VH-VL binders against q9umr5. Designs and how they scored, part 420

Target 1, 268 residues: q9umr5
Amino acid sequence: SYKPVIVVHGLFDSSYSFRHLLEYINETHPGTVVTVLDLFDGRESLRPLWEQVQGFREAVVPIMAKAPQGVHLICYSQGGLVCRALLSVMDDHNVDSFISLSSPQMGQYGDTDYLKWLFPTSMRSNLYRICYSPWGQEFSICNYWHDPHHDDLYLNASSFLALINGERDHPNATVWRKNFLRVGHLVLIGGPDDGVITPWQSSFFGFYDANETVLEMEEQLVYLRDSFGLKTLLARGAIVRCPMAGISHTAWHSNRTLYETCIEPWLS

## First folded at step 18 (VH-VL)

Design t43 (framework fv_nofazinlimab)
Fold by ESMFold2-Fast, scan of step 18:
Structure t43 (fold): chain C 268 residues (1-268), chain A 122 residues (1-122), chain B 112 residues (1-112)
Amino acid sequence: as target 1 above (268 residues)
Amino acid sequence: QVQLVQSGAEVKKPGSSVKVSCKASGGTFSDYAISWVRQAPGQGLEYLGYIIPLFGTADYNEKFKGRVTITADKSTSTAYMELSSLRSEDTAVYYCAREYDWGYSSKYFDYWGQGTMVTVSS
Amino acid sequence: DVVMTQSPLSLPVTLGQPASISCRSSQSLVYRDGYTYLYWFQQRPGQSPRRLIYEVSNRDSGVPDRFSGSGSGTDFTLKISRVEAEDVGVYYCMQGTHWPYTFGQGTKLEIK
């Protein structure tokens, strides 16, 4: 039988957004137990990411315990960062495939409707003032705001992303790396037409330098230092890259071709 | 350097309100938060609340919520703390204090005003 | 609210001798990100408080190296290796982990 699948949604989202994904899984892998976690829905998705990690951890523990053969994670957008932290903080996770759907793994630096709704007078050039304040770090989206023109501020103020990426020292870094490396496959999905994740290559651990030139994963210090295991996973053959053009941010979980190409092969 | 200069001492009657000012100089006023702390004579320090001038957001210690209001005027680089329904127990030195520029890890009260004595007596 | 308890409340010390101040919190001060937001302040007579130590053990710029902070979880110590006359004042610990921020009751350091 197929391993259970756990789905973690994104910013201002809920389990209802994944109804098409569930249909696709049922068609190709009938009998798969899929749990879409109804935690931190809608406005609650703005809560600090460490708080969300704690809540999702409590929800996934019994699911993983009931599946000794392992589970798969499908984590969308902001949810991909929650899953990154879950894999690091859980000493006993049994995740086979971690499927990251257009998640800002190296952070976000772009104007979006979500940010304009929350901070209507903001521009990406001045969001560092909001996000890198103690108040701003109480909002999930600021936990992964990564301004390439203020990288020193990002490194000092990020209470979440800089820590899980090993860009800032943390007492638990060695244990987090060990735990993350237990994952079977890291499946990275994203594309140039997403329109929200900026740069879109953040979904593949690429990011802007100070001139807003994108440097790919292999040029990042976190990869070169193997801070949380990316270099080890790549050497192991455990990283899968699946870019696809023509898909907007809200369509990653409802595009059949994307599912068949990038997700379905990793749901054993 | 950043310097915070507070308004002068106040003597108030029970039931009245007091408004203390904190004028900032040096640095950019919108790049940091202003917090308010009080100290009753011979007693310890008690946190009241803060304001972030950049977005005009303030939050308060629940003990004072409903009685304290913290505001800021960016044009004059001045923060204000207003405390209403004064009681004799509100007699204290009121301090404003700054956090570091945004993004610095070492936040919380790196620069302080000189303090404003507020005496509540009948 | 988190209660911060300092001991001793009065600390008479001979010049050149060491001094230690303890601070205990009613809850763990480890924040959700794994860091501990515990601070030490000095208030000299007639002056505003001045921050000496941030995040348990980091000394602020301009603070003499005779001051050091240590501790973890709920139990913290500020140590002065050799007390000087200028060290007279009241010392406060503060937690920034839980809202609202709270201070210890203060320890008065005086020369005997």
Scores: ipSAE 0.006, ipTM 0.445, lowest interface PAE 11.5, mean pLDDT 88

Design t44 (framework fv_nofazinlimab)
Fold by ESMFold2-Fast, scan of step 18:
Structure t44 (fold): chain C 268 residues (1-268), chain A 122 residues (1-122), chain B 112 residues (1-112)
Amino acid sequence: as target 1 above (268 residues)
Amino acid sequence: QVQLVQSGAEVKKPGSSVKVSCKASGGTFSDYAISWVRQAPGQGLEYLGYIIPLFGTADYNEKFKGRVTITADKSTSTAYMELSSLRSEDTAVYYCARDWEGFTSSYRMDVWGQGTMVTVSS
Amino acid sequence: DVVMTQSPLSLPVTLGQPASISCRSSQSLVYRDGYTYLYWFQQRPGQSPRRLIYEVSNRDSGVPDRFSGSGSGTDFTLKISRVEAEDVGVYYCMQGTHWPYTFGQGTKLEIK
């Protein structure tokens, strides 16, 4: 009776991270078929996002085909961007709830432990030199690196995020928008204590301006121009915002209160 | 420099579990991954899995998935490898080694612990 | 899994003579970043493995310059220009390009 749930993990992640989430779903929605996709695990999560989108697309097609009443997506961190692209490139997706768990939907710009681990000698202020090169765009983290002080370079060099956000023209933009708008609900989850996603409001389509002041979704050009359907979804009542304080980046999928408040209501 | 010191030898019964520790000193524990490798007497090296303490991420060689669990305690700079449902063929020296850091491969198993002999016998 | 094949498995060498060990992989070891993650380790009797060479040809600090690594793609070689008594032990190649990491079966170097 419950729609199947497909889970897409994040950077340096694997299916093991979701054991608590699966327990919660089984408790509140017994009988739900949950598939955690074991693709691009660990270091393979660094592969270009378009390559990950292709692989995940191949995995979700048979699941969606077997569920004529629809499916739900739960997409964590970087995985939320993979799911954004899936919803745009699939002409025939039947996703009801797209649940985005602390994903950098407008991009990432932070001196986090993740950045220091990957690029020990780089600061956020100079990573644009690497990420906005052809070599850098072969790595997932650079596909959504959004330096607000070099927005012109981001718009010209981003091979992924600028395109799926409709911030730069693409031949498929109209079709991608049409496909994305097929989603039933866009459930956005994130919070100020995440510690990795910078700014944390990126999970709600907010982002830095050139002075590092956060502008919320409704002030973004992508929203105002309705580039991929955010304004249409909001007007339709299809966008849900569920911010929660006190949750660190690696805890979104294992916090019971977060699950009950932000996820459980959308798993019909 | 970085040193890895492992716990002492253990003798276990078939069907039991063993937990080996690997304490790191020098450097920043969260800056690198810790891998586990074993070597049966007179045999070659076999990779078990790794943990990245910074992220809490662990992954395992499919051959051992379900039996091996690798954890880390950042407060004590210690990684642990637990192997369950022990069989006689699990008798081996178990090594921890410093591994992967970001995009660099220069740390790929460059520093090894002294090894821990685990003997499984009835 | 990627299979790593070493030859010879037994290498008796006269002191002061050169020695070479071959390592072949069942798949290319070039990673997406253009690097080749091939490593060489030495294990002396009763000791932990010690890394000698990383990324095909880079010698680790403290490793004598008589050790050198070379190769590309699927075919790699470790050379010792002049074998010394302390070189006795087993040598292993390892690939870190494909999950899971895999080792060659080992080459035992002995003085004749």
Scores: ipSAE 0.018, ipTM 0.569, lowest interface PAE 7.7, mean pLDDT 90

Design t45 (framework fv_nofazinlimab)
Fold by ESMFold2-Fast, scan of step 18:
Structure t45 (fold): chain C 268 residues (1-268), chain A 123 residues (1-123), chain B 112 residues (1-112)
Amino acid sequence: as target 1 above (268 residues)
Amino acid sequence: QVQLVQSGAEVKKPGSSVKVSCKASGGTFSDYAISWVRQAPGQGLEYLGYIIPLFGTADYNEKFKGRVTITADKSTSTAYMELSSLRSEDTAVYYCARGDYSGLYSTWEFDYWGQGTMVTVSS
Amino acid sequence: DVVMTQSPLSLPVTLGQPASISCRSSQSLVYRDGYTYLYWFQQRPGQSPRRLIYEVSNRDSGVPDRFSGSGSGTDFTLKISRVEAEDVGVYYCMQGTHWPYTFGQGTKLEIK
């Protein structure tokens, strides 16, 4: 019998986006109970990430309680950040595989269609003025905006990402780290042709330095300090990296080859 | 369904300004963008700009920057297009149309149009 | 700005015969997300424009199946398999890939 799978969608997204993923899972792991959470769909995905974490937490608790053998999480785009926080705030989660589909784990710094529509007169270089305001932090996309040229503002103003990454102090940091470390496998998926997640290496905990040169996970202060457990997980052999070229942002959950290569092996 | 209803025809003198309204009904006003397009008599369509009411953000075609201002009033679900320093060549029918900024409803781009407002600029 | 060029500009057609309108863009309309934001509109005399086709080939609700869109990159076509009397009007292509949005000059379809 296969462990249940819980799916968390991304920015301006809904459960409908995962119909192909459901088809693939049914084909390779017939009988798997897959729950795609219908919360914070469409524009409601702009609500503050801590609000989304609370709502998703309430939805996943009964699913996890009914699956003593454990569950798997598949979390797409912004949803991967929701799942990061869920694993930290839940002192009783039983997640085996956390599969992060092209999620900006170290943040976002790029001009995308969604950002241009939301802030059309603002270039990525100027968005820090909006996002790091109290008003901006009421929007999910600003909760993980990470301007490498204003890292001091990011560290002080980010109400979400800087906290869950342990980049700024929080009273619960030790408990969050302990909870996160209970995960069986952290499966990171992303690629250079995504077109939305910038830098794409953010999906693998890499990110820009002040010169916009990407530094990989092992060179990040958050990894070196083991702030929320990445170094410990890597030492345990619990981090899986699965980069794939040729996949655009909206195709990660509907590409069969990607599914067979990066997702399927972690659903047993 | 969504319906966009525009204000009535205007006759203006050169050098003055005009403000055209576009009242939305059906759906949620903050869920979409409002774009403005004009059409001179017997001519084609020309894009002016848009507004996203949820954020109050607007952007304009460079050709009209400095002369056009697009605003929205969420309490009345109404968007406005104001064009200043009017010239005779600004004589046109001005249309509002629905747009999408969420990405989820990308099929909304120009799927509903207002009935048009004739603006005539003459001395 | 992206220039949209339509051909022909005037299209006299016999009732029941097919009609075809070409639209060419000065730049590729394939966006970073892999989608092509090319639209077709119909404007009947005295009326507001009405969208017929979105994203190259998708017909809007209520648009007859005799209308079809095709193309890729910079070369697009709107076809009417059998022209009806109510099809009289001006047809415009529009690109939404590059800011600002731009329209073709329009093709006037009329019955001979």
Scores: ipSAE 0.006, ipTM 0.434, lowest interface PAE 12.1, mean pLDDT 89

Design t46 (framework fv_nofazinlimab)
Fold by ESMFold2-Fast, scan of step 18:
Structure t46 (fold): chain C 268 residues (1-268), chain A 123 residues (1-123), chain B 112 residues (1-112)
Amino acid sequence: as target 1 above (268 residues)
Amino acid sequence: QVQLVQSGAEVKKPGSSVKVSCKASGGTFSDYAISWVRQAPGQGLEYLGYIIPLFGTADYNEKFKGRVTITADKSTSTAYMELSSLRSEDTAVYYCARSEFGGYDSSRYFDYWGQGTMVTVSS
Amino acid sequence: DVVMTQSPLSLPVTLGQPASISCRSSQSLVYRDGYTYLYWFQQRPGQSPRRLIYEVSNRDSGVPDRFSGSGSGTDFTLKISRVEAEDVGVYYCMQGTHWPYTFGQGTKLEIK
């Protein structure tokens, strides 16, 4: 039998978005128990990411406990950040493959569908004023807003991403690193035609410098300092990078070629 | 379930201001954005602007910037549109419309509308 | 601003016959996120607009199957497979891709 799969959705999302993904899994790995978590759906996805992490933790604990052989996580967009924190705060997780599906792992700096929906005319250059306030940090989108022109504000104000990435110190950092390193495989998926995740290389732990030049994962301080285990995982052979062109943000969970190339090989 | 109820008709002199209200019931006021759209007699629809009560943010069509102000009072679940320096061309039915936060499968703007408020600008 | 052009502006149809309304935009309506923010609204005489279709082809709750939307890029169509008496009204397309949001001129559907 195959290991159970747990799916965590993204911003303004719900389980309905994954109907094609579930069809693909059923076709290639029949009998797989797939649980798409119906927590923080729609507007509730705006709740602070630490609140979401606690709720998802309560939901995944019994699933993991019932699967002694392990489980796989497929975490989409914002959901990939939730899963990163889950793997850090859980000292008993048994996750084999963590499949991060176009998630802004180093943060977001771009005008996107979500920002267009919430702030139709706001430029990305001005969102730091709202996001790096205490009020702004009560909203998930601001928890991973990473303005490369105000990195000092990001480091001081981010209540979530700067902490889980080890860019700012936290009392639990050592334990979080130990827990995250229990993961079997970190599968990173993303691509240049996503159109939402900006820069798209954020899905692979790359990000803008102050001149908006993208620096890849190996040039990031979080990697060089091994703040939460990326360097250790890479040395272990546990990081998989699967970039694919031609896929828009809303199509990652519904593209058969992507599924066969980047997801299917990591489901056991 | 969801209902948007607007204030009554107004007759205004050129150069004055008008403030139209839109009271929301059903659902949580902070769960959606309120947009304002107008329609001159026998003419089409024109977008004025929006407010997102959750974030306290408002923005406006450039055509109306400086003349239109959209505000919200969360305690009464009411949005307001104020238009100043009124001209005869501003004679129109003004509608408020709701947009609920949607998911990736949809972009759901303007899913519920108020009944409209007739504003007549005449000397 | 993005100009939305509807044709025809006046559409007399016989009951039970199909009707088709075209909407063309001056710019592509595909947003950078891959979504196409094109909407269709119906306004019956004396009533507020009602959304029929969102994101090109998705029918709203309560909208009959005889209404369908299609198109891509800059060319979009609203089709009614068999016109009923209650379909009388003005139909508007709207784009939400480019700020400011803009509407077509409207197509008045009447029974002949």
Scores: ipSAE 0.014, ipTM 0.494, lowest interface PAE 7.3, mean pLDDT 88

Design t47 (framework fv_nofazinlimab)
Fold by ESMFold2-Fast, scan of step 18:
Structure t47 (fold): chain C 268 residues (1-268), chain A 122 residues (1-122), chain B 112 residues (1-112)
Amino acid sequence: as target 1 above (268 residues)
Amino acid sequence: QVQLVQSGAEVKKPGSSVKVSCKASGGTFSDYAISWVRQAPGQGLEYLGYIIPLFGTADYNEKFKGRVTITADKSTSTAYMELSSLRSEDTAVYYCARDLYSGFSTHPFDYWGQGTMVTVSS
Amino acid sequence: DVVMTQSPLSLPVTLGQPASISCRSSQSLVYRDGYTYLYWFQQRPGQSPRRLIYEVSNRDSGVPDRFSGSGSGTDFTLKISRVEAEDVGVYYCMQGTHWPYTFGQGTKLEIK
């Protein structure tokens, strides 16, 4: 039998978005139990990411407990950050494959259509004024806003991303690293035509330096210091990188070729 | 100027389904949400749900979950509301309306469609 | 769900006289961002609703200045300073703070 699959959606998303993904899984791995978590749907996806992590944690505990051989996570967009935190705070998770589907793992810094939709009068250069305030940190999207020109403010004000990335010290960092390292495979998916995740290499733990030049994962201090286990995972052969061109942000969960190339091989 | 144009009136039998369309023009379809609201004859307004075409996502008032499905076709700038297992109590004018997320001081329901009368009778 | 209660439900008014409609919510409409997402709509006979007021007190473009909104927390008022014949219709308040959006039961304004 195949391991159960748990799906975590993204910003302004719901379980309906994954109907094609479920169809693909049923075709290639018939009998797989797939649970799409209907928590923090739609506007509730704007709640602080730590609140979402707590809610999703409560939902996944019984699913993991009933699957002694392990489970797989498929986590889309913002949901990939929720899943990263889940794997760090849970001292008993049994996740085999964590499939991160176009998630801003190092953060977001870009003038994208959905950011303009949410903050129509803001430019990426001044959004730090809102996001790095106490008020702004009550919104999920600000929890992973990463302005490369105001790194000191990001490190001080980020209540979520800077902590889970180990970019800022936290008393639980050692335990979070130990927990995260229990994951079997970290499957990273993303691409240059996404149009929303900026830089798109954020899905692969790459990000802008102060000159807005993208540095890849292996050049990040987070990786070099092994702050939450990326270097250890890569050394174990547990990190899979699957970039694909030609896919827009809302199409990652509904493209058959992407599924067959990047997702299907990791659903044991 | 933004306009929302809905499909024509429908007469349906109990137990059937109805699908109403809402075509948007005069603005970028993906820049906003489209919500659906109904009004039974002589009664007030009742919210059904919304779709955000940019994200491909929809959510529904709990009262209608399982019976209502809202979809969008970005290529034609058209949103659809399908209501199944129709009852006589579903007889109403169904409106689509432009919606922007209210949590950031945006402006829900600033433009409305003309309405579509759906009559459910045996 | 948040319950929105309007009063009066029927409002006969003499032309040129003021009119006032109350709207009360079952819980506070102040969102965590400090804004209050309360709206007023007008529906003339046979027409779609038209938004008059957004976020408690802001008039939409083309709405005459004789319409004004006020209130805070759970208690809101729509006032028409001098009623005209074209003002006949049903007025609805709506809250957008809590999911799902909910409407008051409507106030029918009629000329005496």
Scores: ipSAE 0.007, ipTM 0.469, lowest interface PAE 10.2, mean pLDDT 88

Design t48 (framework fv_nofazinlimab)
Fold by ESMFold2-Fast, scan of step 18:
Structure t48 (fold): chain C 268 residues (1-268), chain A 122 residues (1-122), chain B 112 residues (1-112)
Amino acid sequence: as target 1 above (268 residues)
Amino acid sequence: QVQLVQSGAEVKKPGSSVKVSCKASGGTFSDYAISWVRQAPGQGLEYLGYIIPLFGTADYNEKFKGRVTITADKSTSTAYMELSSLRSEDTAVYYCAREYSTGWDSRAFDIWGQGTMVTVSS
Amino acid sequence: DVVMTQSPLSLPVTLGQPASISCRSSQSLVYRDGYTYLYWFQQRPGQSPRRLIYEVSNRDSGVPDRFSGSGSGTDFTLKISRVEAEDVGVYYCMQGTHWPYTFGQGTKLEIK
């Protein structure tokens, strides 16, 4: 009787990371059909995000078709951006709760072990040269790289994030906004001790200005212009913000208190 | 220092395919992209495409799309360029070259292979 | 595609004299990041191309001081202050700003 749950993993991740999450769901909502999508696992998570969106779309269509009462999405880290795009490109999605687990919704600007593995000599200050090139945009991590000191380059070169956030014009923007607004609840989860998502407020649509001062969602042009529906969703009472301290990036899907506080209430 | 060593010369019939290798030594193979450039006898340089071995990502000059395939084998630090449906005008020296992906400097085409002569004759 | 045009195509020069090669692009080579991805290569007979200059004016390690690059936007120049016998070969400019990358037709430098 519970709506099915679809889980989308993050960068360098796979379905195995969610074994504790599945255990929690089974305990509180026994009988829930949970599908963790095993697409773009490990190194393949580096494929361009639009390619990932098409693959995940193909996988979720039959699941949504079998659940006329709706489904819930739980999308972790980079997976939250995939889910943002899925909700925009699918004209008939029936998603009730979209639960975003520590996803860089306004982008990423930080030195992480993931970046050092991919670009050993790069720093966050110079990664814009690689990411905002045509071939840099062939990597998922560059699709949401948002250098606040080169915002004009981000707006012109981002093939993914700037488009789904409505920061740059796209022919499909009006349809994408309409589709996204079909979602029942947008549940945003994140926290200051994540250690990977930089700034951590990106998980709540906050981000750096040119002086690296974080401006929250309500001060972003994306929100003020209602580019893809955030202001409309907030006015509708459909945005849930659930920050939690003390949780590192790889622990969001395996912390029982986090699950009970931020996820469980939205899995009707 | 990185060195790029290519496979030996090949003679092919029209309509066949050729696969040229480019083996990298010195340095980490996954730290850079490898591009392919050709030069017909007595003529200039023409860009074919690239591969980023770390991710398996490749892209091609529109002129060659559908005929060229660039791949990489990370276990042997070797990139390959395969060109199909060969014509006499494909006769050229084929070069691999490093396209280094550091953010601070432009290292595009700073290291080249020795070249592989591919002759297509009827 | 961006067209790269070199002039002259044939450059006979006397040893010790200066030489200059022009390269013009059909579009501005200033990229979104403010950098200009213009390169100069030397190809000696029977050898692979060798990069001399990157980003308009930066000389590669091991390239003699007598080589210099200059220019902006769509007009670029490679200069050799005093030509030596070892400079014989074909010189190519290349743009890396617009996809696909394109080369000039080449300038053959000869000693007369």
Scores: ipSAE 0.007, ipTM 0.443, lowest interface PAE 10.3, mean pLDDT 88

Design t49 (framework fv_nofazinlimab)
Fold by ESMFold2-Fast, scan of step 18:
Structure t49 (fold): chain C 268 residues (1-268), chain A 123 residues (1-123), chain B 112 residues (1-112)
Amino acid sequence: as target 1 above (268 residues)
Amino acid sequence: QVQLVQSGAEVKKPGSSVKVSCKASGGTFSDYAISWVRQAPGQGLEYLGYIIPLFGTADYNEKFKGRVTITADKSTSTAYMELSSLRSEDTAVYYCARVDEYGSLSSYKFDYWGQGTMVTVSS
Amino acid sequence: DVVMTQSPLSLPVTLGQPASISCRSSQSLVYRDGYTYLYWFQQRPGQSPRRLIYEVSNRDSGVPDRFSGSGSGTDFTLKISRVEAEDVGVYYCMQGTHWPYTFGQGTKLEIK
């Protein structure tokens, strides 16, 4: 009766992180088939995002094929960007609710513990030198590094995010937009106490301007130009925004109140 | 404007090693990679490897792995290519070239080249 | 390794006439991001290679508009609409999609 749920994890993460989420879903929607994809676990999550998209695509095809009434996606952190690309490259997806759990949809610009593991002496101001190089673009985190002080470099060098957001022209842009618009609901979740996603408003398609002032989704050129369909989705009533304070980055998938408020209503 | 200036011609005996330098100017040395390409007399171009000075990371074409070592000195903005166990077949002009400084990854590969260094291996 | 095959290897051309060079790769050069990392270089006698074209069809700054690149997947072409004396040299295609980077064997353009 309930549509299957597919879960995609984030950077340095694995399927084990979602055990509480599975418990919540089982309690409120008993009988739901939940598949937590265990591809690109741990350090393999550093693989280029287009490589991850290909692998996750192969895994989701048979699940979607078995569910003619549709499926739901719950995509956490970096996983939300993988899901963005999946919805664009798959001309036959049947996703109803795409639930984005604190994902840097407009990119990342901030020093965090995750960056210390890969670049222990680098500051956010210098990461553009690494990320916008050929070596850097072979790492997932650099595929969505968005330095607001070097936006021209981001637009020219980003092999993933700038293309999926339609911020740079691509031959497949029209098809990707058409495919993405097939989604039933885009549920955006995030909050000011995340501590990792910087700015936290990136989870809601907001981002820094050159002065590090956050501009919200409706002020972004991506939205105004309707580059991949955000304006169209909002006009259809298909975008849900669910901000919540008091939740740290690793707690989005294990907070019961968050689940009941932002996720549960979208799991038909 | 980036310029790459290489060291002078070398004549080496079989079994010895050669170390060619490539000094960069007109940009931030740490912002790009340096690749090495060789050309035997009257022949085509063959890729050897690269270094990313910012990290000290280098990688090599498997054909030359074990004989080629590429290093960089950020204080002098200079990259080096060392080739060991030289054979007569290693006689070639060796070029350094810039790879991806800024902008599109596709648009800046091999856009600036050094003048070349002739390495002759003879007995 | 990806093999890059050029034809013809020798290209005698009359001044003012067009010239065309083909390059074929043993594998698709479309990278996972949808871009095709195919480049064309010119090497004049006694000089270092000079990049003319990047990403199949984009001319580098300072390259005359008589040079154009086209193609997709595994088949690519460099065209010179009106050959001038300064165009004498060897032309190479190169792929940057698959490691290690590889070059075509070269096409020598000479004036008749």
Scores: ipSAE 0.000, ipTM 0.453, lowest interface PAE 12.8, mean pLDDT 87

